# Designs tried in a protein design chat: VH-VL binders against Putative dimethyl sulfoxide reductase iron-sulfur subunit B (dmsB). Part 13

Target 1, 262 residues: Putative dimethyl sulfoxide reductase iron-sulfur subunit B (dmsB), of Halobacterium salinarum (q9hr73)
Amino acid sequence: MTNYGLVIDQERCIGCQSCSLTCKQENNVPMGQFWNRVLTQGGDHVDTPSGDYPEGGDGGTLEMTYQPTACQHCENAPCVKVCPVNATYTRDDGIVEIDYDKCMGCRYCMAACPYNARVFNWDEPEHRPEDGTGDVAERPQGVVEKCTFCSHRVEDGLDPACVVNCPADARIFGDLDDDDSTVSKYIAEYDTHQLLDEKGTDPSTYYINGEMSPGRPWKSKKLESELDDDEAAKAARRRSGSVENGYDVTPHVPAETAGGDD

## First folded at step 1 (VH-VL)

Design p06 (framework fv_pasotuxizumab)
Fold by ESMFold2-Fast, scan of step 1:
Structure p06 (fold): chain C 262 residues (1-262), chain A 124 residues (1-124), chain B 107 residues (1-107)
Amino acid sequence: as target 1 above (262 residues)
Amino acid sequence: QVQLVESGGGLVKPGESLRLSCAASGFTFSDYYMSWVRQAPGKGLEWVAYISSSGSTIYYSDIIKGRFTISRDNAKNSLYLQMNSLKAEDTAVYYCARETYYDILTGYKPLDYWGQGTLVTVSS
Amino acid sequence: DIQMTQSPSSLSASVGDRVTITCRASQGISNYLAWYQQKPGQAPKSLIYAASSLQSDVPSRFSGSASGTDFTLTISSVQSEDFATYYCQQYNSYPLTFGGGTKLEIK
């Protein structure tokens, strides 16, 4: 019935690392480990380098794009298939979990994950994590761990900590099987992508690309379908060639969500 | 303009039942979580229950669990609170409040718009 | 349940004063903290969410801050319309819980 998913809007992401730090605090993740990494593409800032960054010569200015990356909670998860003891499994709500009591530490799931989303907890972590929320105990040793979509929070009807504490509002979480959910409306309205979709893992995490998404004004926190009359007029003028320095703000209103004040 | 209008309050005796309604307008009701919050005369705010946008997820305060039932009718833009086995300590103004799902303007925020409230008095 | 403790329970001020109201959570709630204003005979009005983010119609004299489990609502220069009761509320987990309220009174 419930199928949890996440949309990450790369056009809004400013690379501030709040999602990574909040995740560590909420889930008591050890020093030196991250369940959520913010990858940098382009520009001179280097965080998990993606290669050479060209100089911003006569041809333009360097732009940085950020790609927060954690467990994608795949429907067809390779990590589930390779687990010899069935410690990694998919919950009825779509969340991919690890049963730490069953995990034997073989790390086959780490090798199978194309997103590098899993970490291994060595014996006696070098640095103890600072106190978190108290909802998550000290991390277990000798097992593999990853993003849980903050299942402890979502079971209480709350969004994951990285979603609520994103200062750029770049993350949308909810039930993918509920057409009235915000996450479903985002997927329906915007051009979303799954990471490494050619791998066939069928992620439950979707990205709005770092290139300006069609119909979304830069730094506006509104859905395209929620643009006010002025923003809609600006988008219409841009499409007609009369808004020269504006971003692509053309409204794309899915048929299922179109309406007046409703 | 967002409007939430509660109705159904009144004077009842202990052990009786009462049904509150909240009529929503000015927004897409089916997109929002909804809560009931109460306030006893001269006292502070106390959360009662919430219901998700689709109605599939419901949570109750332990104080009223088993006695009160929250429900919604998205086709009628209406939220309900069925109150059974009322006690003197249930006397309060009951507010209907909208709880924003993840909103790209504000993030996840709890109770952004409230109705005017309806008074429920339980006395002998 | 997460308990929210507000202090002071009441506070007297004059127009133009700087006022500070404090709220403490019994456990970590990150920044999942909202502030509400309630005038006598009226419904509460949302002022602040995510500990420090102002609602769009709220005057800039209101501000919120967080330090661990301690949260503060500040009114930089009290106006006559600000005399009301203020409540904090955590939304980190259900049940949602409110502080006991702080009544801001005219001196």
Scores: ipSAE 0.000, ipTM 0.396, lowest interface PAE 17.0, mean pLDDT 76

Design p07 (from p01 with heavy chain D99V R100K G101Y Y102T Y103V D104T S105Y S106G G107E Y108A; framework fv_pasotuxizumab)
Fold by ESMFold2-Fast, scan of step 1:
Structure p07 (fold): chain C 262 residues (1-262), chain A 122 residues (1-122), chain B 107 residues (1-107)
Amino acid sequence: as target 1 above (262 residues)
Amino acid sequence: QVQLVESGGGLVKPGESLRLSCAASGFTFSDYYMSWVRQAPGKGLEWVAYISSSGSTIYYSDIIKGRFTISRDNAKNSLYLQMNSLKAEDTAVYYCARVKYTVTYGEAFDYWGQGTLVTVSS
Amino acid sequence: DIQMTQSPSSLSASVGDRVTITCRASQGISNYLAWYQQKPGQAPKSLIYAASSLQSDVPSRFSGSASGTDFTLTISSVQSEDFATYYCQQYNSYPLTFGGGTKLEIK
């Protein structure tokens, strides 16, 4: 059985917010909402890419550790337990999904999530550029939404958009139950940390090389021969897509609706 | 009459590659989802891969994920299975199968090809 | 993965007999279950989808039923052409999974 998980390398993460922006583009996330936030260690959301960076002046060297945070896809998910209509559920592959047809908008799952990973779609946008036809579906309203691990992409054999379009290659996605997968090798070799592990939710997202992961900083040469083929294959997938000469920035639109259709 | 005709099977060595084809006729191929299903000698049926009518949605069995690639060419009414890094346990008759109309994930199969034998042996 | 347990693995019958083959899912699959017939050296033939709906041109002596996670295929009066191996298959979720098969043999 496949069990999807994600490793985020905080030493490689440069805080550029490409993961947040590509997630919005891929999933048509409304203005003012984020399924993935890039936080500083300490919990503050990083300002837009054009904000001021710490100055290298006569002061000391300022270090910033970034912590991209989205739905952790927990094995023991509080959001699943509190849903009165079983709209939030855990798939056999580990992805926590929301069945929008069953969601009644009570938002109990938002209160139960210790990661603030869920958003609620209150109203139709009063002003949206509507003259063009979008390639991606509009988001449903009156329901709760969150990071899906880009299940529409993963089901088509592609990595999540935030993984594919990370310019720092700070994200490793794959099958945690396959000991030979790149993600499993990272977890085996590095000191991993899960966010708020004291809550007992058992996230499927792991962090390495950050302030919360005191292990030795990752060096590209460690396990280099074994990871070279995996990294080359990932880079090839990132560059191919519908665009021949670069990262595919066009959102992936599946031919059919994911399971749960009426 | 609906027909599905597989080809491309044969004897190969472990580690080699093979490409199977399925030629469809008697229906509008581009309207149907398709799958590959295999059956090892004397054993039961085992699902291999699924592809949507447009080719944009693809699912694989964990057993062959990363080694096999399903694809289709609607202009040629053809379905393909590219098999890489073949192992002895991949020895089987491979069937292409048409998925009955669906608006969800794959539904039941309604027509099957005759099958093509793939033998992986040293 | 959803496991499909099929029983019996084989059974013997005479022409005119009523036979019942069973299939059990390891978890709820609603009615997303199909039955297939396979004769030696031939491709499978579709019999039933949605647990109880007959495929076009399948004789009415074949019927399917469901009770929770338990499913049955019934042949009300076996004919000579019915001696074959029968498979159930769930299509509620991926990966798609088949039962181990039931061989219907002439007595």
Scores: ipSAE 0.000, ipTM 0.364, lowest interface PAE 22.3, mean pLDDT 75

Design p08 (framework fv_pasotuxizumab)
Fold by ESMFold2-Fast, scan of step 1:
Structure p08 (fold): chain C 262 residues (1-262), chain A 123 residues (1-123), chain B 107 residues (1-107)
Amino acid sequence: as target 1 above (262 residues)
Amino acid sequence: QVQLVESGGGLVKPGESLRLSCAASGFTFSDYYMSWVRQAPGKGLEWVAYISSSGSTIYYSDIIKGRFTISRDNAKNSLYLQMNSLKAEDTAVYYCARTPRYEVSYGKLFDYWGQGTLVTVSS
Amino acid sequence: DIQMTQSPSSLSASVGDRVTITCRASQGISNYLAWYQQKPGQAPKSLIYAASSLQSDVPSRFSGSASGTDFTLTISSVQSEDFATYYCQQYNSYPLTFGGGTKLEIK
């Protein structure tokens, strides 16, 4: 059985907000709402244990750390338990979804979510007919919504939009129940954590925490020699520059931000 | 050994219908997303249709949307393309191609293709 | 729809030459770009996925690279079996779209 999950590599995340904006475009999310937010260490919205953001940085310098946060797709989801009409449910593949036809707008699920991952649609959503393939619906009014892991894309063999459009390749998506999947190998090899794990919600989203130091070596010196060829090439692409491994694996960086003048 | 074998192609007249089949063997068919891709004689590749591993999600190219229907039968390890209201511009070799579900995030899109079946639409 | 512009449409080379084929996406596709080789009368064969990752059993003379929305396929030393048509394809979003193809011909 498939069990979808996500790893967010905070050592590679550059805080550019592409994941938030691409999610809005892909899912026709209304103005004023976000299904994915990028949080910062020391900001008003950051609520993390002190161990996630150590004081002494690599090389003795404190670096900005980012925490992209959306629905965690918890296996033991409080939002599912409190829904009086069973509109919020967990799919067999682990994705937590909302049946909009059943949702009555009570918002109990929003109060129950410790990640603040849900939004409520008060007004008629913006219509985007030219952006859809005919498979992207207008957002419904009077219901709760959240990140879906882009289930419409995932069921079609494509990665979630936030994964595809991450310039830093900081997001790894796949089947947690497949030991050969890239996401499973990252969880096995790196020290990952779940947000607010003490609450027992059992998230399907995992974080590799660390310090964002330009040019920092990959966390494990031995990891790349232990990965298969595909994963070694992917790891090499996340570093700056090119690597000769049968291929030129220079990472994609948009011309507008490369060498960077925003 | 992974194999995809297309069948059902042939010569038909404009306005007629034809059903293509793709028989899969050597792998767990229900773990793979499937697509049809076509190629007109002497022309490039053109994506036609996509179906998820369960069959619940389907995408079509705008050029054939409303005329073609993709479907699958996981119990028979088979993929189908029902082509209605055929036009001369539908003349092409039709390929089936698979996409691994567990490797999509790092990129094996069409890792195996069938040999194709020729559809000729001519009066 | 994401448009893939492939250049050149044809290229002549001799055995041992280095050849480069380019492909440009009309919008950002990250590294969700594949390259395929097609010989006359045969089905396409996957060469490269994720812009730069070599498929199993593909010779090391083939390589892919990416810079922004521009992608390149390089054959470091052309062999006789490499004379074929090459296609790029984006798989960032539906509809899936291919480049127009580049025919590599014997000079």
Scores: ipSAE 0.000, ipTM 0.447, lowest interface PAE 14.1, mean pLDDT 76

Design p09 (framework fv_pasotuxizumab)
Fold by ESMFold2-Fast, scan of step 1:
Structure p09 (fold): chain C 262 residues (1-262), chain A 124 residues (1-124), chain B 107 residues (1-107)
Amino acid sequence: as target 1 above (262 residues)
Amino acid sequence: QVQLVESGGGLVKPGESLRLSCAASGFTFSDYYMSWVRQAPGKGLEWVAYISSSGSTIYYSDIIKGRFTISRDNAKNSLYLQMNSLKAEDTAVYYCARGHLWFGELSPDYFDYWGQGTLVTVSS
Amino acid sequence: DIQMTQSPSSLSASVGDRVTITCRASQGISNYLAWYQQKPGQAPKSLIYAASSLQSDVPSRFSGSASGTDFTLTISSVQSEDFATYYCQQYNSYPLTFGGGTKLEIK
């Protein structure tokens, strides 16, 4: 059985948010909503008075570790267990889906998710003029939504848009049950962890810690606003979620891609 | 009470630099996207720069063309605008404005709270 | 860039009058439009977001509507405190853009 998962390499992540933007474009996510967030490691979402972050300082002194966070596609998903109409369910391939025809809008699943990965559609979803890519329909109203691992793309043999269009190549997607998959090799070779492991949800998303690993070249961190015209054109091409060369992205194999050690 | 207080404005000569600050209170600053919006004397509103809640995504108006840098310090509940190579055309009241609530059920990206503004005058 | 054309640039009204201000987007922005009120020497105040949703502390005499790329702000019965400059703003895409403003003056 296929069991899809994702590795996010925090040492390679440059914080440009291309994964968030490309997800919106591919999945037609309305203005004001995000299925994928990029956080500064250490907590961006707290209930304390502002100013309690230990790593905070003037902009130039902030820690450079980023944590992209979306639906973790948990094996033991609390959002599945609390759904009174079984609208939220886990597919045979490990992807957590929502059956929009069954969703009654109670939002119990949002309260149950420790990752804040779900959004609710109050208004009729609308297309942005610059975001019309992918083959997804307009988003339904009165239902909960979240990251789908781009199941529409995956069913067609393509990687999720956030994986293909990451300019830092910080995301690796594949079948966790295939020992020869790139994602499985990353989990086996690198020190990976799951968010909120103590909650027992068993995420299918794994993170390589933001620590500098010997032998791994560090990716330069350019903000999207710092890109020159040629770099901006490349980023815009990636953000469009183009399927033209989705399969041309070279897979990352740890033994072949790790810095100065082979 | 939600409050945004700008500081750092003043009279400077063309080519000089100035750093604006915005002190936020009454809400969880780290949960909100923030912007700077300016208004030249007797003119309309003009968006300057945008920064995400974590500081990882930044957008600039082409008008300031690499001269201004937006940043934030969530531990200090502060937003900044570093302005370099100032021109007479940069003369304006600069407003700190609160935008998008980052988590849970997200707010639209408009400005629900504004500071009182700080005047920057660039004159020789 | 999305251009926001606001009309008229100014208009005169008496207390109790119905006033309509128009804003036109150069391309589709769905309902991602906000309206702001600004009095001389003061910061702008948010009135309406999502084209028609009223901010919680704004009087019900203010309303917004949308038809394609045309948006209107209506004040059903102008009060003395309503004489101000009004701005529309699109938030569908970057760069964020504002209308040129409409100054509501006493007749």
Scores: ipSAE 0.000, ipTM 0.384, lowest interface PAE 18.6, mean pLDDT 75

Design p10 (framework fv_pasotuxizumab)
Fold by ESMFold2-Fast, scan of step 1:
Structure p10 (fold): chain C 262 residues (1-262), chain A 123 residues (1-123), chain B 107 residues (1-107)
Amino acid sequence: as target 1 above (262 residues)
Amino acid sequence: QVQLVESGGGLVKPGESLRLSCAASGFTFSDYYMSWVRQAPGKGLEWVAYISSSGSTIYYSDIIKGRFTISRDNAKNSLYLQMNSLKAEDTAVYYCARDSKLRYFDWLPFDYWGQGTLVTVSS
Amino acid sequence: DIQMTQSPSSLSASVGDRVTITCRASQGISNYLAWYQQKPGQAPKSLIYAASSLQSDVPSRFSGSASGTDFTLTISSVQSEDFATYYCQQYNSYPLTFGGGTKLEIK
């Protein structure tokens, strides 16, 4: 059985916030909300000066440590245990989901989450337009939301948007129950840790805060161009409107087409 | 260092047109959304227009919509505001302001402003 | 449109005083609130973003706080260079809107 997990290599993370923006664009996250936050070691949002991104430690003027933090998709999730209507549940593949039709807005799960990973949609979401957009799916109101590991993408054989669009390749996603997966190799070979492991939630997200090694194996990430015929057929069915949770969220435009500062 | 330099202001009569320019330097202009903000003499700040980093998405204040056109030329690191059918109430200092950044995790306030260019509409 | 109500419109203080300026949004804007300082004849200068985050070159005597739709700018000990007009601005949604301004005057 598949058991999805994520490794974040803090030694590679440059604090550029691409993962947070990509998550917002992929999932149409409203203004004022973050499903994925890039934090300093002290837990605060990255204090990037208004202007250009910091250059980072390569050759190195800055030595900040960054900690991207979203829903950890815990195996022993307190948010699941406290939900009085079982709206929050753990899928067979390890992803912690929210059934919006069942969510009653009590927010007990937010209080129970030690990672502050959940947001509540008080009012109808406002979406600030992005370059060339103007037509994105609305988020539901009156419910709790969080990082989904981009389950809509993963079900189609693609990696989460934050994984694909990390310019530092600091994120590795895959099946924790497959010893041959890149994510399992990282966990086995490097010093990894889970956030707040003393809480006993058993996160499916692991962090590397060890030596930067150019010899670390590169993750295998799947773009639409890398899908086989069966995977492409699955993706096409979802794009046609056969979508879980009643909305159609399309993949973010790849960094290569934007000509960014990679 | 980041610099925004406005030009093109001046004295015009009601009904005339004027084109403002903003020259950007010290940053990757094509990575930033840009806005125009104005301030009438002795009054507060008023947002005028917004343009996305590629120029594909544009928003206008209802007060000037249909009369003003915002545009940009990323190859020249320049932002423009074409002002048509000018009215006395358009008299203001017009500021070029740097807005949010493409692919940044969140929206940003105006972090850098030009020194402004004065537009006076009077007979 | 989101209306930003700023108070007071003017405030007199002496060097060393603690001053507080308030800004209220007509609807929820999360933390998408900025504070600007404008001295006579100059362009506005960004002081605070995300309601409470200080810009890198701004003195620590400036601070911002948020409580629901109520936002405050505090200067813990006013200095001579702080006498200026201060504006709040929401950048949560278009059209972007500013408060009416607060002129901080020497007593």
Scores: ipSAE 0.000, ipTM 0.396, lowest interface PAE 19.8, mean pLDDT 77

Design p11 (framework fv_pasotuxizumab)
Fold by ESMFold2-Fast, scan of step 1:
Structure p11 (fold): chain C 262 residues (1-262), chain A 124 residues (1-124), chain B 107 residues (1-107)
Amino acid sequence: as target 1 above (262 residues)
Amino acid sequence: QVQLVESGGGLVKPGESLRLSCAASGFTFSDYYMSWVRQAPGKGLEWVAYISSSGSTIYYSDIIKGRFTISRDNAKNSLYLQMNSLKAEDTAVYYCARLPYYKGSGSYSAFDIWGQGTLVTVSS
Amino acid sequence: DIQMTQSPSSLSASVGDRVTITCRASQGISNYLAWYQQKPGQAPKSLIYAASSLQSDVPSRFSGSASGTDFTLTISSVQSEDFATYYCQQYNSYPLTFGGGTKLEIK
């Protein structure tokens, strides 16, 4: 019954990279890897605040139109079809997951993904609690990983971290099978498209084109239903834990915000 | 010897507060995640709260969220559970338990060392 | 929440018997399952982690296995000190959840 999807409004996206950094912090993604990349018009790479640069680049390329790109959570996913051990699978709610215990590291799914949305963990991450370096969750070694739609947050009734922390409000997440959901209303109201739709993968991620078209306003407007959101309901979607410490109860939280004061 | 020793349990009335302590010895306390687990008389085990090695990540069971606060002092090798607005349903033996890092399972791991427990009785 | 269902709730056996107790997860937890032994008036003792890995100082007569969402603890030849209550626990996701327990009793 539930079919999770995402709309990315390129007319609102300002290329600030907050979605990439928030995803990295929320999911403890190791240095040098990104589950979410922000691309420029034409697919060129952009600078990241982390200091990592794309292959062959010394500073990246910044352009006016930006396209955040992660796993599209396709309904007809080629990565699911090629997995010889069925480690990559589609959940009943539409989220494409990887069972890390079944993943053998063959990387066929990476070759099959037309969005280049998967990463491979060659080496063990450095952040280990027993080493005194911190308390963050360690990512598994020898397996493929990707964007999970923050299923750990979504299962607790929260929006994905990249959605709640987008300063431009350029990301809308929800149930595509619920006509009354905000994400469904955006798809109905605006001219949306899927990346590489000719490949037939049927993504659950939709984009509002950032390019101007004859007769269309240069920038989209928020839906009227969004303006009527209850403040308490907004707060509930952004946190799972006690507000005593001022943070969401997730696998990783910034050290500077944890630990309440008198 | 690796050891966890709980203290601070006792008889209190509904609505009162109580603070439990757990003293760790025989290992580097600051390297381990810690939890509180409770067991009502004649009943099974029930997880209460979790705290990471540095204290920055905390999870609570929904049944005590907002009433109980877990904390730790790594300099004193001690774990704490501040229990407020106690209810009769909170009557249980409270155990502190250690969560070792297990590389095959990442940051989620099974308990390997348990304290002996401290009894909390909430009755009018 | 992930629910852990243990069966049976109690089991009677004689010394030397082979006994098995089962734990079923309401959803996939991979092999992130532990088994604990608890004697009356005592704290739980850790027996098995990662579904099949024995903790230090646990006798080899104890073993764990997994098949999908079904997990089994086996004692190949029960000894007098094994009569206790056994609990399974998933640690795949929060909140951490325990099974209801299985009491192993003397016939």
Scores: ipSAE 0.000, ipTM 0.379, lowest interface PAE 19.2, mean pLDDT 75

Design s00 (framework fv_sutimlimab)
Fold by ESMFold2-Fast, scan of step 1:
Structure s00 (fold): chain C 262 residues (1-262), chain A 121 residues (1-121), chain B 109 residues (1-109)
Amino acid sequence: as target 1 above (262 residues)
Amino acid sequence: EVQLVESGGGLVKPGGSLRLSCAASGFTFSSYAMSWVRQAPGKGLEWVATISGSGGSTYYLDSVKGRFTISRDNSKNTLYLQMNSLRAEDTALYYCAKDLYGSGWYAFDYWGQGTLVTVSS
Amino acid sequence: QIVLTQSPATLSLSPGERATMSCTASQSVSSSYLHWYQQKPGKAPKLWIYAASSLQSGVPSRFSGSGSGTDYTLTISSLQPEDFATYYCQQYYSSPPITFGQGTKLEIK
């Protein structure tokens, strides 16, 4: 019934890397390792700019395009097919997951992934993490890891940390099989594409660059479901953590690990 | 325009101390990890130390740990390397370098001109 | 500590020729964390290729990078005079220290 997916609006994305840093805090990812990366795009007529800041060209202002890239949670995932111990698998809700107890560290799945979305935990996964991550489970050694769509948050009814803490509101998460979901409405309204569509992996992550879509001259507009929100108020809520929907940057501790009582 | 300008290099005797500075401009300094990378005359590149954007985390090459201290002053956009108990093998051109990703230790997209440190009697 | 070994140490070629140089890691690294630098005599290094295959701004299209796991290559399809320099590979993958290869010196034959 449920089939989770993500839309990334490249016209809204400002390249600030909050999605990468929030993911690290939420999932206790070690220094030097990222499950989400923010890449720049270039072409024959535009040099690829350096990272997080725009560079002016000879002829004037250069418009930056950013491509946040993580596990695409593919329906036809090559990483699932190559795993000799079936550690990598697709859940009924569309999330591609790794069973760390089964993973033997062969890294065939890393070679098979065309998105470079997987990392391997070498000898020092416990080197100093960013401040405030101590309450989340420690990362296991000798296994492959990747973006989980924050399944621990999603199972508790919250959106992924990179979604709720994006200051540009460039990420939309939800059930692709629910036509009334915000994510489905974005896919229906905007000209979306999947990365490396020719590879046939069938990603559950969709991108909007939308420059040629009617009524979108510079940036994607909000859907009607978002119009009642005050952008300044939403930004203030994210900074202050005053809402229950995960605008706090504090990592979520699942109920099972917190030891609650009935 | 991003600029990194090193200073503080010079001639020092073995066992001596020296403090290097790197003045940064053209980017939000506090948002990026900064590193020192050295190059001995005629040799290759060797990473020395990294400091996180906030200054809360520091990392060192094993051979300099306990002797060198990396620090930063985000209000002045300046990176420092305090070098104590200097040895002949520390002789090198020292570069200040900016991390491509804010706290990732991925790649060094901008480098200073370098400041020469010579340790000899 | 992951050791990067570059081969050959010196590559002597003429303008117009194809250049290929390799970087081999002692342990598997992700292509996302392998980068290449160009350094000319008396100058600071310049980031040239990041994430194994992405050209840095201003790098000519004759350059390309490829590889995965332990084996990476930098290729120049048709050498120009300005391409003669020393090239270094670099990694950081979940563990300090950051390490560089020893460099491949590309020189005029």
Scores: ipSAE 0.000, ipTM 0.405, lowest interface PAE 16.2, mean pLDDT 76

